# VH-VL binders against q9umr5: the designs that were tried, part 180

Target 1, 268 residues: q9umr5
Amino acid sequence: SYKPVIVVHGLFDSSYSFRHLLEYINETHPGTVVTVLDLFDGRESLRPLWEQVQGFREAVVPIMAKAPQGVHLICYSQGGLVCRALLSVMDDHNVDSFISLSSPQMGQYGDTDYLKWLFPTSMRSNLYRICYSPWGQEFSICNYWHDPHHDDLYLNASSFLALINGERDHPNATVWRKNFLRVGHLVLIGGPDDGVITPWQSSFFGFYDANETVLEMEEQLVYLRDSFGLKTLLARGAIVRCPMAGISHTAWHSNRTLYETCIEPWLS
Below, E stands for the ipSAE of ESMFold2; O stands for the ipSAE of OpenDDE; V2 stands for 0.75 times the mean of E and O plus 0.25 times the DockQ between their complexes.

## First folded at step 6 (VH-VL)

Design gf1 (framework fv_mavrilimumab; at its last look DockQ between E and O 0.01; V2 from the best seeds 0.00; counts 0 for: placed apart)
Fold by ESMFold2, look of step 6:
Structure gf1 (fold): chain C 268 residues (1-268), chain A 123 residues (1-123), chain B 111 residues (1-111)
Amino acid sequence: as target 1 above (268 residues)
Amino acid sequence: QVQLVQSGAEVKKPGASVKVSCKVSGYTLTELSIHWVRQAPGKGLEWMGGFDPEDGEPVYAQRFQGRVTMTEDTSTDTAYMELSSLRSEDTAVYYCATVSYDWKTGRYSFDYWGQGTMVTVSS
Amino acid sequence: QSVLTQPPSVSGAPGQRVTISCTGSSSNIGAGFDVSWYQQLPGTAPKLLIYGNSNRPSGVPDRFSGSKSGTSASLAITGLQAEDEADYYCQSYDHSLSGWVFGGGTKLTVL
């Protein structure tokens, strides 16, 4: 029998968007119970990420309770940050595979159509003025906005990403690291043709330095300090990196080759 | 105000084909996702297929795969459903409907419906 | 046989509350796909009543409400009126069938 799979969607998503992923799982792992969490849909996906984490936590508790041998998480885009926070705040999670599907794990520093819709006169170079304010932190995108040219503002103002990365002092940081380290595998998926996640290496815990040079995960301070357990997980052989070119941001959950290569092996 | 106007009733013999049209006004087909639903006399609604609202590709219900073709003519804003190898069980009212996304709630629904086209298959 | 199961009929007196159930499975409602409800008056096309489990489009009275729990959904009609006499269909998406699915329909009779 296969472990249940829980799917957490991204910004402006719906359960319908994951129909192909669910079809692939049903074909390759028949009998698997798969649940796309039907929360924070549409414009509700702009609510603060801590509010979303709390709501998703309530939804996963009964699923995990019915599956004492474990569950898998497939978390797409913004949803991957929700899931990483869940793994940190839940003392009793039983997640085996955490599959991060093109998620901005080290943050976002890129112009997008949805940012222009929300903040019509903004550009990535000036969006820090909005996002690193108390008002801006009430929007989910600003919770993981990471301007490499305003690191001091990021470290002081971020109510979400700087905390879950252990980049800012936090009274629960030790407990969060311990909880995160209970995951069986961390599967990182993304690619250069995504077109939305910027830099796309954020899906692999890479990010810009102050010169906009991408530093890989192993060059990041949060890795070197092992702030939330990345170095420990890598040394344990628990991190799987599965990059794939030629996939746009909205196509990760509807590409069969991507599923077979990067997802299927981890759905025991 | 979206309006869907369908072609008139048809009577067909078993083994023939039928092609039902659905003219869109108030919007263009490039803005909409047209799906087809049928209803046999005294029976319920049955989804047949349509153009996927996210990628725009046609998708057909499994029981109609190989017998149904759905096309669109964007120059006339008209959608078509063609059902071949007709059987008496295909006697039904055939509806076109839009599948629309509501960005506020993040949900899809069949929100606008044509008046229906009665297709009778008899020998 | 429909993918979503509804009672064939329900009835109620004017002013009463009635509910119509819609039972699915792990491949549709249970997988997290939402439920819509449609009203069909005799001789007319279906009309959307509820979408996204509980949302009412403009023009649908507050006395119609929807909910979803587990693999099932429910449509409630309070303050029953004679014009509510119609057929009612639930609808969702089913990933094992790769398509949209409707319930078998429920005929509501107002006594």
Scores: ipSAE 0.718, ipTM 0.877, lowest interface PAE 1.5, mean pLDDT 92
Fold by OpenDDE, look of step 6:
Structure gf1 (fold): chain C 268 residues (1-268), chain A 123 residues (1-123), chain B 111 residues (1-111)
Amino acid sequence: as target 1 above (268 residues)
Amino acid sequence: QVQLVQSGAEVKKPGASVKVSCKVSGYTLTELSIHWVRQAPGKGLEWMGGFDPEDGEPVYAQRFQGRVTMTEDTSTDTAYMELSSLRSEDTAVYYCATVSYDWKTGRYSFDYWGQGTMVTVSS
Amino acid sequence: QSVLTQPPSVSGAPGQRVTISCTGSSSNIGAGFDVSWYQQLPGTAPKLLIYGNSNRPSGVPDRFSGSKSGTSASLAITGLQAEDEADYYCQSYDHSLSGWVFGGGTKLTVL
């Protein structure tokens, strides 16, 4: 039998968005128990990410308990960050494949419709004034806002991304790394035509330097310092990178070719 | 095992400074991370700051930044906490404690404590 | 004023089970940071009872146990004994304060 699959949605999303994915899984892996977690849907997805991590943890614990053989996680967009944090704080998770589906794993620094909705008068160049304030950090989008021109503010004010990355020191960094390293495989999916994740390489832990030049994962300090286990995972062959062109952000979970190429191989 | 012996009680005037010492034995100071916690009479515990167990740099609670200085003398295995611009509300028992890393669990804990130093601030 | 909230007092008879709650927020316990518990006998320094949510250091009886869920933690004492009468403090880390934080403390009375 196939391991259960847990799906975590993205910003302003719901379980309904994954109807095609469920069809694909049912067709190719019949009998798979798929649970799309209907938590923090719609506007509730703007709540602080740590609150979301707590809620999702409560939901996945009983699922994991009933699946001693292990489970797979498919986490889309903002959900990918929630899942990474979830796996960091859980001492006893049994995740085989963690599939990060077009997630801003290294943060976001771009003007998007989401940002315009929340901050209609702000550009990405000045959003740091809002996102790195105490009230700004009460919004999920700001929890992974990563301004490459204001690194000091990011490191000091980011209440989520900087912490799960181990970029800001805290007493649980070591154990979080240990917990995250329990994953069997980290599958990173994204592509240049996403249109939302900026830069799109963030889905692969790439990101801007101070000159807005995109550096790859292996050039990032979090990798070089192995602050949360990326270097270790790569060394043991546990990281899979699956880039795909021609897919917009809202289509990653509804593309058959993408599913067959990047998702299906890891649902056994 | 680790033992922490602190300096004796202090009586200070408002505006003065106090420096409390914490002598380490059983292990060397270089092997330990010392933190400071105070407790006002009849009140709870309050973390003041301490040395990061990984990089050895002092970190202070925001409330005491600019007013507290924590230092170490490795030659004498003694840690120090100096609090300046003393106020009546600084009257408390001040504790030094070790923050240790458990390699089995990957967690930190305040596992050893000094006997405490009473500091009284009165005009 | 304490970042973590504890009941001011709890009581129990010898042999009973008592629990002490510790309520935090999304910036500390809710963020996945560990909770530790300390016992303080009258006129003495605090003693570590539980660290990392549920771990007992050497010398601490298994009557003491810790748990954490959501934004809260709990210390459970089974087989309550007279010597358990003390103040108990929870502790965690708060990323918004970039520092360790304590609860207000709970006075446990053994009846």
Scores: ipSAE 0.859, ipTM 0.931, lowest interface PAE 0.6, mean pLDDT 95
ESMFold2 (binder alone), look of step 6: mean pLDDT 90; pTM 0.925

Design gf2 (framework fv_mavrilimumab; at its last look DockQ between E and O 0.93; V2 from the best seeds 0.00; counts 0 for: pae E 2.5 > 2)
Fold by ESMFold2, look of step 6:
Structure gf2 (fold): chain C 268 residues (1-268), chain A 123 residues (1-123), chain B 111 residues (1-111)
Amino acid sequence: as target 1 above (268 residues)
Amino acid sequence: QVQLVQSGAEVKKPGASVKVSCKVSGYTLTELSIHWVRQAPGKGLEWMGGFDPEDGEPVYAQRFQGRVTMTEDTSTDTAYMELSSLRSEDTAVYYCATVSYDWKTGRYYFDYWGQGTMVTVSS
Amino acid sequence: QSVLTQPPSVSGAPGQRVTISCTGSSSNIGAGYDVSWYQQLPGTAPKLLIYGNSNRPSGVPDRFSGSKSGTSASLAITGLQAEDEADYYCQSYDSSLSAWVFGGGTKLTVL
């Protein structure tokens, strides 16, 4: 029988938006219990990511307890950061496949419609003034804002991304790495035509250097230092990269070819 | 003010078809997703189909596939539902309704309803 | 039988609390899809009462409340009044049917 699947949505999402993904799973893996976590929907998705992690942890515990053989996570966009933090803070999670569906895993440095709606006079070059303030860190978008031109501010002000990446010292770093490494597979999905994740390689743990040149995962300091386990996972053969062109940010969970190629093989 | 005004009651013989209209005022069809729900006398609500609120394509409940066609005329802001091969069990009130999205909660629901159109199928 | 199961009827005296259940499955409510509730007075179109499991639209009294747990949802009415006598329907989405689904309806009788 198939392991249960837990779906974690992104910014301003609804469970209905994932209906096609759930239909695909029902067709290819009949009998699979699939749950879209119905938390922090709509405007609530702007709450601080640590608050979201706590709420999702509480929701996931009973699901995992009822499935001792393991579960799979499919985590979309902002939801992929929530899930990565979840895997770090849970010392007894039983996640086999963590499927990161176009998530800004190394952060975001790009203007979006929702950023313009939320901070209408801001551009990516000056958003650090808002995001790297105590007030700004109360918004989820700012929790993973990663300005490559203000690295000192990022490292000191980030309340979320710099911590889960192990870019700042903290007392839980060793335990979080150990917990994260309990995952069976890390499946990274994204592509150049996403249009929202900036750089799109953030979905594969790539990111800008100070000159806005994209360094791939293996060139990142967090990988080289193995600060949260990426190098160990790659050496273990546990990282799967599945890039796909031609898919916009809102279409990742409603594209059948993407599902069949990148998701279906990992839903044992 | 959004209003959905449906065409009048109809009496049809078995095997015929019926086409019910739903005129939108206060908004345009490009801003709304019209769905159709029927209710047989003394019975509950049954979703028949509609235009998907996210992509705007028609979708039909499986039991009506092949018998129902739902269309829109954006020049007159009028939606239509046509049901063919009518039987006595198709006797019902047919409602048009909007499927709306509330961005603050991230939720979809049926909020504006037409007055209903009684369709009676008798032989 | 309806995809979402509701009791056929429920009753209560004025001032009492009543609860109407809506039982689904792993392909609808259990999958995380929202539950909405509709009130239908005789001879009228349904009226939205609750959406997104627990949200009240403007103009709906706060004595109406909704909740969801597991594969089931519940509508609670406190301070029952004569005008609450109506049919009540729950509604969700079902991924196995690729369809919006309604419960079979519950007739509320005010004693």
Scores: ipSAE 0.559, ipTM 0.821, lowest interface PAE 2.5, mean pLDDT 91
Fold by OpenDDE, look of step 6:
Structure gf2 (fold): chain C 268 residues (1-268), chain A 123 residues (1-123), chain B 111 residues (1-111)
Amino acid sequence: as target 1 above (268 residues)
Amino acid sequence: QVQLVQSGAEVKKPGASVKVSCKVSGYTLTELSIHWVRQAPGKGLEWMGGFDPEDGEPVYAQRFQGRVTMTEDTSTDTAYMELSSLRSEDTAVYYCATVSYDWKTGRYYFDYWGQGTMVTVSS
Amino acid sequence: QSVLTQPPSVSGAPGQRVTISCTGSSSNIGAGYDVSWYQQLPGTAPKLLIYGNSNRPSGVPDRFSGSKSGTSASLAITGLQAEDEADYYCQSYDSSLSAWVFGGGTKLTVL
């Protein structure tokens, strides 16, 4: 039988948003138990990511327990960060494939509709004033806001991304790295036409330097220092990068070609 | 508040077609996702199809594929459901309804319903 | 033959608590899709009663509550009143059918 698939959504998503994904899985892997975790939907997806991690952890634990052979995670957009954190804090997870579906894994620094809605009077250039404040960090979007022009503020104020990246020292960094390295494969999916993830390379752990030049994963300090295991995973052949053009942010979970090329191979 | 007003009762012979209309008010049709649900006499509710609330594309239940057509006229804020090759088993009350999304809770639901249109198929 | 299974009928006396079950499968309720409930009074169109498993629209009394667990959902009615006599339908989405699906309906009789 096929391993169960757990789906974690992004901002303001519904389980209905993943209907096509479930259809694809049912068609290609009949009998697969697929669960879209119905937690922190809609506006609740704005809650702090650590709170979400705890909630999702409670939901996945029983699923994992019933699947001793392992499970697959498909985590979309913001959900990809939730899942990475989840795998970092769980010392007993049994995730075979962690599929990061267009997630801002290295953070977000761009004006998007979500930002305009939440912070209508703010541009990305001055959002650090809000996001790196204590009350700003109560919003999920700010938990992975990564301002390349205010690195010090990011490192000191980011209560989520900087920690799971191991960019700021903390007592659990070594353990989290160990836990995360339990994953069988890390499948990174994203593309240049996403329109939301900024830069789009963030889905592949690329990101801006201080001059807003995009550097790739291998140039990032988190990789060079192997702060949470990226270098180790790459060395063991456990990282799969699957870029695809022509897909908008809201279509990653509803594209058949993308599914067949980037997702399906890792559900077997 | 959304109001849905449907066309009047229809009597059709087997093999004929019926087209039921659903006039929207309170909101524009472009702001809504119209779906159709029928109910045979003394029976339960059956979803026939509708416009997907996320991508706006028409989606039909497999049972009605090739026999049902759902259209919209945005200029008159009217949705239509046409069912062809009518059978006696198609005798039912046909409802139009809106499927809405609550951004606060992240939920889809059928919130507003028309008054229903009785379609009788008899020889 | 409904994708979602409901008891055909339930009954209760005024003031009592009644529950209506809705049993689905791994391709609908168990997959994480929401359950909504509708009340249909005799000769009228269905009315949304509960959406998103447990949310009440404005105007729906708090006597009505919904819950979901596993592959099943439940509608609870407390303080049963004569006006509650109606048919009740659960509704969800089924990924295997790519369709919105309803339960078979439950006739509630107030004794």
Scores: ipSAE 0.635, ipTM 0.851, lowest interface PAE 1.1, mean pLDDT 95
ESMFold2 (binder alone), look of step 6: mean pLDDT 89; pTM 0.911

Design pf1 (framework fv_nofazinlimab; at its last fold request DockQ between E and O 0.86; V2 from the best seeds 0.85)
Fold by OpenDDE, fold request of step 11:
Structure pf1 (fold): chain C 268 residues (1-268), chain A 122 residues (1-122), chain B 112 residues (1-112)
Amino acid sequence: as target 1 above (268 residues)
Amino acid sequence: QVQLVQSGAEVKKPGSSVKVSCKASGGTFSSYAISWVRQAPGQGLEYLGYIIPIFGTANYNEKFKGRVTITADKSTSTAYMELSSLRSEDTAVYYCARGGYDSYGYEPFDYWGQGTMVTVSS
Amino acid sequence: DVVMTQSPLSLPVTLGQPASISCRSSQSLVYSDGNTYLYWFQQRPGQSPRRLIYKVSNRDSGVPDRFSGSGSGTDFTLKISRVEAEDVGVYYCMQGTQWPFTFGQGTKLEIK
């Protein structure tokens, strides 16, 4: 019997977005119980991420309880951050594979076509003003906005990403790290043709430095300090990186080749 | 010069809805939060919610239990506040206000509308 | 919700004399960034509110220097060094640190 799969959607998404993924799972792993969580859909996905984490937690707890052998998480885009936080706050989760599907794991700092209506080219450099305020932090987008030119503001004002990354000291940092490390495998999926996640390497915990040079995961302070367990996970062979070119952001959950190559191997 | 001009006074029956507009002029619209605050006669100020137009959604005070809807039209630089299931206690002057930026960051309530009196009576 | 408590609620003042309004919050208003998002507003009779002070002690442009804000944590004060006739109105403190943002009850300043 296959372990249950829990799917968490991204920004402005709904459960309907994953119809192809469900089909793929059903075909390749028949009998798998797949639950696409239909919470915080559409514009509600702009709610604060901690609120979302709480909501999703309430939904996954019963599922996990019924699956003592463990579950798999497939978390898409913004959902990947929600899931990472979820695994950080849950001291009793039983997640075998955490599949981060094109998620801005190290934050977002871009104004791509997909988000152009939110982030015109001229706005990327100025979004920190509103996002790093109490008013801005009530919106999910600001919760993982990572302005490399305003690191101090990010570290001090980010109410979500900086915390789950352990970049800002907080009382739960050690516990969250411990909880997150309960995961069997962290599967990181993304690619250069995503067009939304900026930089696309964020899906692999890469990100801009102050000069907007992309640094890899191993160069990040969160890794070097092992602030939430990346270094530990890597050392024990628990991190899988699956980059794929030619896939747009909205196609990660609907590409058969991607599924077979990057997702399916971790659903057993 | 930034100005906020609100729609005119409203008289409504209990159970109905009212929609107040707030048109901003003289500056950018999308990147500033527009707040809605009300004041019952002889009473203090109450924060209803606010919208950051670029995000397209608002943050609401849960006290209003979903009766308030705040929207923004970027094309017309107009914010709206709709209050449904009106009650007598909803009688108040409703204000819109826009924030601004200074050297320290974002600050709310730099500019205020003139207020819109909404009277709910049977 | 954070409760903002102002005192006094009524403040009769003689022209030219100083005035002081207290605002206390039910919890610390220090945000994660180290700022304290405490605001003071003035509302003259028949007018819209006007922001006087932001982040505890910063005066808005056009606000006379006779107005000053101070405080930290949970205790804040608005002072008027010498009250003028135009200062008549209701003054509100507001916290912007934790949503929902909340106002004090207001302090009505009147001339004796």
Scores: ipSAE 0.925, ipTM 0.968, lowest interface PAE 0.5, mean pLDDT 95
Fold by ESMFold2, look of step 6:
Structure pf1 (fold): chain C 268 residues (1-268), chain A 122 residues (1-122), chain B 112 residues (1-112)
Amino acid sequence: as target 1 above (268 residues)
Amino acid sequence: QVQLVQSGAEVKKPGSSVKVSCKASGGTFSSYAISWVRQAPGQGLEYLGYIIPIFGTANYNEKFKGRVTITADKSTSTAYMELSSLRSEDTAVYYCARGGYDSYGYEPFDYWGQGTMVTVSS
Amino acid sequence: DVVMTQSPLSLPVTLGQPASISCRSSQSLVYSDGNTYLYWFQQRPGQSPRRLIYKVSNRDSGVPDRFSGSGSGTDFTLKISRVEAEDVGVYYCMQGTQWPFTFGQGTKLEIK
């Protein structure tokens, strides 16, 4: 039968958002045990990402222990960063497929459409001022805010993304790389019509240079230095890139064509 | 210039709740940390928590979690602190404060409200 | 929580003489960005606190140059080179490196 699937949600999200994804899995992989983790829902998704990683780690340990043959992760939006950190910090994870569903893996530099109600005027050029401070780093958005015009501040003040990317030296870098490399496949999903992840290529480890020109994964220093294992993983054929146009940020988990093309093949 | 004006003094019974307001008189505060600090009579300062209004959520000192709620209304530039299940030891002056920005950084506690005395007495 | 310990807690001084207030933290206050988030506040009798010094040694606008801050790591000092009558009040240090951010107990400065 099929490996258990663990689903990790994103910012301002809850387990109900994945009801269609659950239906698709039930239809194509009957009997699959699917757990949608109901932690850090709604505004609690703004808690520091390391706090979220700790909470999700505690929830996944018993699921992984009951499935010695392995599990799959489907991790949406901000949840993909939580999952990548889990793969790094867990010496004993048994994840086969890590499915990163429109996640800001290289960071975020843009106002999200559903946050425009909160501040209608664009704030992206000024948000670095509070995000790169101890006050801002207590919020998840600031943990992966990546201002390409203040990269020095990002590299030194980020308490999360710069560390899990190996962009700043830390004593756990070698161990985290080793743990991450135990994953069977890394499935990267995203697309140009997402509307929230900025640049959308962040879902594929692409990101802006100082001129806001997008550099692809293979052009990034973290890839070239193999700081957490991307180059190694690509070389052994374990990275799957599945871009799809025409899907908005809130629709990734409720699009059947996306599921059949990008997710279904990896739920062995 | 920015001014923080707090609501007036309150006298409350044990077990009740109090909600203190903090209004910025002429500026935005959506991207600043709005902090709440209290001072019991003759005692030092104690940090309750803070909110960054653009994120719409607060960080709390764990000592007060479950009893303190910090919110903000961006349309009125007003922050609120509500303390529930009041005890006599909650008698204190409650201050709000807003940070500021300099060249390339954020600095806390640039502006302070006048304080709100909350007295908890049976 | 990071514990901030001030010394002395009571500081009687003669007008025109120097004053020195010590603040020690239970952990280093150096953040990953290389900054040290150590602050000093003055609270005059009957008033709200006022920030004097930010990030160890930077004087706020309107603070007289007789106030100076120094220190590193876990040990910090606020100095008043020449105490004036208007300096009477309570002085607090605060750390902003690790949440929850915490204050020292306060040092009450009085004229002898």
Scores: ipSAE 0.762, ipTM 0.894, lowest interface PAE 1.3, mean pLDDT 91
ESMFold2 (binder alone), look of step 6: mean pLDDT 90; pTM 0.922
OpenDDE, look of step 6: ipSAE 0.906; ipTM 0.960
ESMFold2, look of step 10: ipSAE 0.741; ipTM 0.889
ESMFold2 (binder alone), look of step 10: mean pLDDT 90; pTM 0.924
OpenDDE, look of step 10: ipSAE 0.911; ipTM 0.961
ESMFold2, fold request of step 11: ipSAE 0.755, 0.715, 0.759; ipTM 0.898, 0.880, 0.898
ESMFold2 (binder alone), fold request of step 11: mean pLDDT 90, 90, 91; pTM 0.916, 0.921, 0.923
OpenDDE, fold request of step 11: ipSAE 0.924, 0.925; ipTM 0.968, 0.968

